# VH-VL binders against Non-structural maintenance of chromosomes element 1 (nse1): the designs that were tried, part 43

Target 1, 232 residues: Non-structural maintenance of chromosomes element 1 (nse1), of Schizosaccharomyces pombe (q53ek2)
Amino acid sequence: MEKERQDGLSDKHKFILQYIMCRTAGVDNEQVRELVQEQYGETATVEDVINELNNSLHNFDFKIKRVQDQLDGRLTLHFQNLSGDPVSQMATPYPPVQIELMRKIIEWIMKCDDYQYSLTTLQIQKLSRKEMGLAPSVIESHLHTFERDGWLRQREGIWTFTNHALAELDAYLHNEYESNLYECNACREIVIAGYVCDCGYCLHVYCCKHLAHVNCINCNTPWANATVIGRW
Below, E stands for the ipSAE of ESMFold2; O stands for the ipSAE of OpenDDE; V2 stands for 0.75 times the mean of E and O plus 0.25 times the DockQ between their complexes.

## First folded at step 19 (VH-VL; framework fv_ciduvectamig_arm2)

Design n03 (from m06 with heavy chain S37N A107P, light chain F34Y; at its last look DockQ between E and O 0.44; V2 from the best seeds 0.00; counts 0 for: pae E 3.1 > 2)
Fold by ESMFold2, look of step 19:
Structure n03 (fold): chain C 232 residues (1-232), chain A 126 residues (1-126), chain B 110 residues (1-110)
Amino acid sequence: as target 1 above (232 residues)
Amino acid sequence: QVQLQQSGPRLVRPSQTLSLTCAISGDRVSSDEYAWNWIRQSPSRGLEWLGRTYYRRRWYDDYAVSVKSRITVNPDTSRNQFTLQLNSVTPEDTALYYCARDQGIAPAFLYYFDYWGQGTLVTVSS
Amino acid sequence: QSALTQPASVSGSPGQSITISCTGTSSDVGGYNYVSWYQQHPDKAPKVLLYEVSNKPSGVSSRFSGSKSGNTASLTISGLQAEDQADYHCSSYTTSSTYVFGGGTKLTVL
């Protein structure tokens, strides 16, 4: 009979964990790979170190998740809390009105029309006035804070979730907005930038490019004819 | 560090269900980095991939077309293992069965088998 | 019948180079770069030599190399040694989200 392996953490593992934890918006996988190679040698892999960390962390309802950007496929590592109320935990430093606004922005993004999963600054201003009575200058200040802290991102006034927010909110979004979300058939992650075929087969932008299929593998319809998810 | 240890009966009668277990040490069956596979080897067909399971908030599976109507791969998180169930076996199912790990899921997309169990020769005979 | 075609056997003398072919279709070897090669000694489980056509896992000898052209992948073993005598299997991931294997090639070192 074989001896079960000991799962203790070394000082080098703790250093890697602290490096990731200190970067709330996520850390580039390549930066962590360089660090792992510096600590363990040129042949050490990020995958093995992260797996060993996660074996220890799972007992405390924490994990390190590797997140693939839905557009360009860049990998980042995110320390996440799997328990409690994710919105309340992510917004702990904020006053109550900002926490309420964050919950509303999440709802508005998840329930927006036409597969957009994003809102313009003007849409946020109109919805917040209608549903919360907030002035545009107040909204501008709060959005700046959410962008600075890595919860929302925008491009030319179009706002949506960051990869960090998606990782932290994963359980919350599945529990509260299950009927409003799409899941990628290649990687099983929430889609806010991608394609959905008429047959229901759904892919991230990057997953579709990475698989290099011209047509949907489920129904053979060209991806050029698929409905676009998100604005990107 | 990672080891796959197989167990299960080596003799099964035709029409019955073949059931094999693969115990994992040095990793978690519920890891979202890896998929857990069954592969068999026979003189008539060589190596043949049968199916796999993996975890992303829930369990997903992929099965070979040739056995899809008869196969189930079941994870067991509490025992850190996964099982092969192949129904309605015939002598054609006599083979050396392996469990194996791959990383052929996002984000790695590494479609190869890096760790294998020791193999279990299963004979289907009356 | 195996989904990928390999020669049944190949032989070579110590120090020679040999190449084993693996031919599939546009839905597997030709459609993706997810070809891998395995070495299997008698009574042992297969051991990966190459993945993604030409990449080597840690600990695999530089004498093993891989390439692909169209629907055919190739494993080349240079500087043959007695311990290279084994069965060699190719595999590919498919556009139907499955894996397929070749029939295997028995390498005899003379």
Scores: ipSAE 0.424, ipTM 0.761, lowest interface PAE 3.1, mean pLDDT 87
Fold by OpenDDE, look of step 19:
Structure n03 (fold): chain C 232 residues (1-232), chain A 126 residues (1-126), chain B 110 residues (1-110)
Amino acid sequence: as target 1 above (232 residues)
Amino acid sequence: QVQLQQSGPRLVRPSQTLSLTCAISGDRVSSDEYAWNWIRQSPSRGLEWLGRTYYRRRWYDDYAVSVKSRITVNPDTSRNQFTLQLNSVTPEDTALYYCARDQGIAPAFLYYFDYWGQGTLVTVSS
Amino acid sequence: QSALTQPASVSGSPGQSITISCTGTSSDVGGYNYVSWYQQHPDKAPKVLLYEVSNKPSGVSSRFSGSKSGNTASLTISGLQAEDQADYHCSSYTTSSTYVFGGGTKLTVL
């Protein structure tokens, strides 16, 4: 690896950092791996580069975080601003009404019944009308913006957090919705797609598949009898 | 590059507490991606995992059943290190002790040790 | 937890291929694809060769490969070289969120 310049990062590291930063919704770990190998050769690892970057970024309250998809285990890298409230940081691109709507949507998702951690378009529209007086067309526009910017994803009219959102909102969610969230007993990350056993043991779909695909590790109850978290 | 530097007494009397320190450079003990482990090696038992500590919004510890009642692995964020305490040692605890970083905790489930300390031979003898 | 079972020693001539087995249970090797292999030279710490049964970290020679069938994982070293003389250890993550190691195998290059 090239020697770090006086500013603490080599040009190649800066390039990799810029590559990650420009992809606001996150970047596939494999793509970064290819880039790292292109820049430093096959002996270089994403981990080493990211670690070095994070060492430099730490002083500026930034971080590159790796996130694993809860369903398929896909790894993505995310540039994070650790300064302040992530939701408040949305004030830069979003008007106050959109920020408020996002806060409400987060709340509605986190407090959703039956461990669904998701909302339908209709639910969002109804709730937004009731609580904020927003018209359906306005809500649709805002939802489109949130989707475009990588905060929410929808499948067949069902909305939930993206991996990017989970990464950015991690501290916020734990601080504001501790009693409404489940953590994976394996990886300790928030679960919006997974299983919870009657004994309380909780796993992501991916974690369950790879670590305990048949029975609960804690009580040996079949996962087939577990409660499903999320709609997936 | 990540480096682990071990330190601590090499001789411990029976029934006393074995204490070792592992200083971390190039990474943080409070990293939310890795776990910090103690492993020992002896001719009779080979490599044996003892326990680990890791940070995920809060500190977690996992210990091997064989030493669970006697072991404590503690992080020190101020010094960027973590320690091993093994109480009530016997001659059976004589071993080469290693600290190691674990790749097994989220976000990636790789479950292997990528960086190791230099090792510390600890002898339990009267 | 009981250690994984490895042969105590294996030997081979330069250029040959050798295989080291690691046998566990359904709670470790048989339960997961989280088997790792380590090479250890005298007076050195173990170095990872393989993770997740067959994946190689950066810098590991292509001569090393891994496989698993049932409760048995295998490390294969092709084109044996003098530098390969070392102890080899298998490890597996367990259903109890712990690690288990094999007894180690001493490889002698003749």
Scores: ipSAE 0.558, ipTM 0.832, lowest interface PAE 1.0, mean pLDDT 90
ESMFold2 (binder alone), look of step 19: mean pLDDT 93; pTM 0.954

Design n04 (from m06 with heavy chain R58K Q103R; at its last look DockQ between E and O 0.65; V2 from the best seeds 0.00; counts 0 for: pae E 2.4 > 2)
Fold by ESMFold2, look of step 19:
Structure n04 (fold): chain C 232 residues (1-232), chain A 126 residues (1-126), chain B 110 residues (1-110)
Amino acid sequence: as target 1 above (232 residues)
Amino acid sequence: QVQLQQSGPRLVRPSQTLSLTCAISGDRVSSDEYAWSWIRQSPSRGLEWLGRTYYRRKWYDDYAVSVKSRITVNPDTSRNQFTLQLNSVTPEDTALYYCARDRGIAAAFLYYFDYWGQGTLVTVSS
Amino acid sequence: QSALTQPASVSGSPGQSITISCTGTSSDVGGYNFVSWYQQHPDKAPKVLLYEVSNKPSGVSSRFSGSKSGNTASLTISGLQAEDQADYHCSSYTTSSTYVFGGGTKLTVL
């Protein structure tokens, strides 16, 4: 008993939507593909179902965003509320000092030197002490919370945004940090792991690999000479 | 469920502007998953991609080198459609024109056309 | 003259396998794995059969397969059926961020 989209979402569409909404840090595209095939049959595609959901959700300033990992290209799906302050939407009910720390970490990542778009634990501790008066043990506790809740990720003490955070912060970063942004010329998403040519042409690591070209297509300069964005 | 419906004049005089419209149902022209392309077909030259428009926080376009100086592809979000404008046409522009949904800017980089309009045969002659 | 070279025609008997070639350059077929194939019946719009050389969208028969070697992509149709009689077009994305098409191949099923 499915309804046409102009009458609202079918029960099967609502089931898929709820599955994605309940996984606030994002859900793997292939897991949703399995669910779509169970609900609609093997010939149904994730792309069609998500597109139908987004056609309905658009009217309420919601969307499901498909996010490509900048290194390996894996797709995840993220439910977004497009209205309001993205940083406040990221927060569980954090105390004000933790919300302010998150805003500062965003600033420090976006303004860091040498195209790194990442900070060490020590850098965060030093900046937090200097600008907020917070002790190192308090910072470690807050970073653990941000990692657990899916906002930041780290490798050997080097911290940066998760794909979930990039999706949620998209509008905020474009609005507040426009002069510090790089965008991929292939997919038009923010780059924190990739390459930028002297001519300004910029690609994610995955997009550069997937296009499989030795030289920048805009100016023909070898990618080997490009500036590396991020630490990966 | 996605459907592309074309409209526009079938006869255009040389040196005038060819203008075609593609109305979209079951999708949004402003979807950040897809691009919207125009492709034409003639007996002498087969299928020929002309250009596209797409939305990612702002509008982008790409055009084939052969027509770049004469072509514009315009989105219209309020009517959920996109148009082809080809200026200064000659009889060489006589063709069957298609609009198509283009997968080439999606996160997966699939680079093919999954939905096509019905086609509009445009004749350029005096 | 099309940017990609296809044979003008190919024929085969029901149940046989046939192959259609699509030859380009290092700036398209050879430079990318973004080759797609379209089937076009008379007076119909093209319909995608394959993308990314060998991948099938949902609903396309398993009898269609694709491959690429160097600057040449190939569409293979196994178990040929009368309904396969159509025109077939190859397409590639290019290093100039455009698309190019082949001239088309008319498949006749005997």
Scores: ipSAE 0.578, ipTM 0.808, lowest interface PAE 2.4, mean pLDDT 87
Fold by OpenDDE, look of step 19:
Structure n04 (fold): chain C 232 residues (1-232), chain A 126 residues (1-126), chain B 110 residues (1-110)
Amino acid sequence: as target 1 above (232 residues)
Amino acid sequence: QVQLQQSGPRLVRPSQTLSLTCAISGDRVSSDEYAWSWIRQSPSRGLEWLGRTYYRRKWYDDYAVSVKSRITVNPDTSRNQFTLQLNSVTPEDTALYYCARDRGIAAAFLYYFDYWGQGTLVTVSS
Amino acid sequence: QSALTQPASVSGSPGQSITISCTGTSSDVGGYNFVSWYQQHPDKAPKVLLYEVSNKPSGVSSRFSGSKSGNTASLTISGLQAEDQADYHCSSYTTSSTYVFGGGTKLTVL
């Protein structure tokens, strides 16, 4: 295998790391798998490479995190900066007004009624006008920026977090909105798309499909009677 | 590469507590991608999962119903290890005990054990 | 919490194909696709062969394959070799968020 340089990572590992880092919105696990196999052969695993990278990155407060899509289970890898407040870190690319807007959008999403964890364009515009005095055109521009940069996604005018955002904001969301979030009983990640049973048992859509597709495993109540989390 | 090294007494008296330690190398007990399990093996019962510990912003534990009232699985982050305590042991608890890394708690629910300790034969006898 | 049902022993000649069955219930094998298979040689820890019924970890021979129908999972070993002589264990995740194992199967290569 290639000579480990002074930082303890091989050139191939560095290449893989760079590949992941350059994709700020996350990279598909399968793509990384192909890359790993190309670099190290068929016996190499993404997990092994990621573990080694994370061992090195830990010293610098960085991490590569795997995220599972809450709907379809698709795996993506995300390079994370663990130092400081991720929202504050957005100050580097975004003006203060956009940072403030992002903070508010996060709050609005997390405090949405009826477990929606999403907002319509109109809701965002209304709230932003009221609280920040921003014009609709300005809001649209900022939303476009957030979407482009992989923080928010919209479907038919409904906005919510991307997997990348969930990964980056994980600690922040737990710290700031603990009473407003649900965790999946299966994988222990935040649920913005899933079900919550009357007994309190909560699962992602994907987790429910694969682990308990008929009844709640805690109280045996049909999921058909459960409360839906999110709009999906 | 991940390695699990087990240690602890091999003889325990009835009604006493069985205690084992599993030291982790090449990974962290506080990894948010893996769980850490204890499994035992006996001729009469075969392989039996006992319990696990794992970290997801906080520590979680899951135990088998058969031993839930008597078992504790604890992490030790300072030493990068996790332990098994089984109280009020009987001769039925005589078995080969394994620690293992569990792939059941993370993205991509795989639910298998990929790395195992060397095993520790524990005999419960007067 | 009841063990999955495996045959106590199976045998085959080199080059043959053998199948080991693992039968559970709708709460384990039949409920999920989270069946794993382990090979265990004498005085060694179990080694994973298959996970999620049919997926192979890195380093596992292509001679090993898995399937599931209803409450029964199957491990097939093709092109049997002397080195395959070992104990084989099936496992399944359960609806109770626990693991259950089979009783184990001793494979003898004749």
Scores: ipSAE 0.599, ipTM 0.844, lowest interface PAE 1.0, mean pLDDT 91
ESMFold2 (binder alone), look of step 19: mean pLDDT 92; pTM 0.944

Design n05 (from m06 with heavy chain A108L; at its last look DockQ between E and O 0.62; V2 from the best seeds 0.00; counts 0 for: pae E 3.0 > 2)
Fold by OpenDDE, look of step 19:
Structure n05 (fold): chain C 232 residues (1-232), chain A 126 residues (1-126), chain B 110 residues (1-110)
Amino acid sequence: as target 1 above (232 residues)
Amino acid sequence: QVQLQQSGPRLVRPSQTLSLTCAISGDRVSSDEYAWSWIRQSPSRGLEWLGRTYYRRRWYDDYAVSVKSRITVNPDTSRNQFTLQLNSVTPEDTALYYCARDQGIAALFLYYFDYWGQGTLVTVSS
Amino acid sequence: QSALTQPASVSGSPGQSITISCTGTSSDVGGYNFVSWYQQHPDKAPKVLLYEVSNKPSGVSSRFSGSKSGNTASLTISGLQAEDQADYHCSSYTTSSTYVFGGGTKLTVL
């Protein structure tokens, strides 16, 4: 690797960092791998580069976090601001009403019944109308903005968090909704797509597939009898 | 580059506590991507994983069943190190002890040890 | 948990290909694809060669390859060189969230 400049990062590291930072919704790990190999050769690893970057970023309350998709295990890298409340940080791009709506949506998702961790468009519209007096057209516009900016994803009218949102909101969700969230016993991340056994053992869909595809590791009960977390 | 430097007594009496320290450089003991493990090696038993500590919003510990009742792995964030305590040692605990970084906690599910300490031979003898 | 089963020793001539087996159970080698292999030279710490059965970390020679069938994982070293003389250890993650190692194999290059 190239010699670090006085600021602690080589030009190549800075380039990689910029590449990650410019992709606000996250970047595929494979893309970064290709970039790293292009810059440093085939012997270089994403892990090494990210570690070095994080060592520098730590002093500024930034971090590059790797997130694994809860369904298919796809890895993405995310540039995170660790300073302050992530939701409050949304104040920069969003007006107060949108920030408030996002807070409400987060709450509604986290407190959703039956382990769904998701909302329909109609549910959001009803709740937003009731609690915020927002018109359906306004809500739709805001939802589109949240989707565009990588906070929420929509499938067939069902809304939930993106991997980016989970990464950015991790601390916030743990602090505000501890009693409403499940953690994966394998990777210790929040579960919005997975299984929870009657014994309380919880796994992401992907983690379950790779670590215990038949029975619960804790009590040996078949996963077929487990409660499904999320709509996927 | 990550480096692990071990320290501690090399001679322990039976029934006493074996204590070792592993100092970390180039990484943090509080990293949310890695676990920190102790492994020992003996001619009779080969390599044996003993336990690990890792941070994920809170501290977690996992221990091997064989030593679970006697082992404690503790992080020290202030010194960026982690320790091994093994209580009530017997001659069977005589081994070369290694600290290692574990790739098994983060989203990568790789489950291997990539960096190792230099090893510390600990002899249990009266 | 009982150690994985490896041959105590294997030998080969330079340029040959050798295979080291690692046999476990359905709770470790047979249960997961989380088998790793380590090379250990005298008075050195183990060095990882393979992870997840067949993946190579950076800096590992292409002469090393891995496979798994049932409860048995295999390390193959092609084009054997004198520098390959070392102890080789297999490891597997287990269903109990622990690691298990093999007994180790001493490779002698003749």
Scores: ipSAE 0.500, ipTM 0.809, lowest interface PAE 1.4, mean pLDDT 90
Fold by ESMFold2, look of step 19:
Structure n05 (fold): chain C 232 residues (1-232), chain A 126 residues (1-126), chain B 110 residues (1-110)
Amino acid sequence: as target 1 above (232 residues)
Amino acid sequence: QVQLQQSGPRLVRPSQTLSLTCAISGDRVSSDEYAWSWIRQSPSRGLEWLGRTYYRRRWYDDYAVSVKSRITVNPDTSRNQFTLQLNSVTPEDTALYYCARDQGIAALFLYYFDYWGQGTLVTVSS
Amino acid sequence: QSALTQPASVSGSPGQSITISCTGTSSDVGGYNFVSWYQQHPDKAPKVLLYEVSNKPSGVSSRFSGSKSGNTASLTISGLQAEDQADYHCSSYTTSSTYVFGGGTKLTVL
């Protein structure tokens, strides 16, 4: 019943791929691990199956990216298209004004003061009125849509990127916002929740906790003295 | 499954450059999930990690302090391999050299070597 | 900076348990939980037994277990079998972003 691809993948590999693809906002690594063990046996690892998929997907400019949550370390898997404009792909169903708003929100988050990498609803409303002439009720509707579609998340009216958005925007953020961007020295991923030492060494919240270091590896000053990145 | 196949000369004269190649099958050297390490083993020092290369948007390298001034690890994406270059060798560099896949770019905080090459015994003799 | 210290040899009889120690410093074993253990039979490449002190990759026998206290990590092999006769190496990731290994321990099964 399931059609084989010409890429040489087994039916079991195709099943795992389809499972991940259907969950566009990402899928828990442990759910996929359990599925892999059900399909291939208890000795099979999710790492090997994902690696085999990625070796095949690479030829078509696709990838499954494993994303570690910056606060709690939870791993999720995200199917990505590596070709084209990431923002356009992210916003494919949206009319041009919503695409422009998304580009502005990205800019405002990346350029916000005090290492916050997040904006309040009020800040977004004021900036969008000033720069785009949009009414607050229109912004509230757009933010709801971006949250529903898995691009932005909020708590208590403080908005920032989801893990899904960070994965999709990775190249865009590096290309457009290099001077505003922090990367974790442990895992080389963008930091919007973490710490930066005065010497420039930077870690996600989870990476700092998991490495069990009291002091910065680069300059030996305590992490307690580091600048906090993000609001978390 | 992943296989690492080593090649290179077994005899090198002092002051010359040791050059070894590790060919990868079942994986990509440019995979951003893993790093690629060189490790050597001698009776006097046991196992000794030398260095690694890995790709995360660009290539990164890490080298052991003991060899940092003499070592280069180079990826070759088109041949799907990586090489060890160790300059100015002395008889103290005589060892069994291994390449290995390295889990330690913090993706899972595993920091171990899961696949190893078959080993190449390199003798540095006068 | 010091390498990790292991006993040169240990021995045990079939069915017994043995423990191999691996002692480092606060810059490696004490500073991180990134200790791994490797088994190496003659003329073979090392094979990983444990990582992150006590975790097992797939296919490793439940007879192997690991622990750490302070600057010392331990590998315990229970129910010794003849095929356990091999060299055992510990390693740790360091606060200088490198790896260090112990000198190795030769296990003899009597």
Scores: ipSAE 0.506, ipTM 0.783, lowest interface PAE 3.0, mean pLDDT 87
ESMFold2 (binder alone), look of step 19: mean pLDDT 91; pTM 0.942

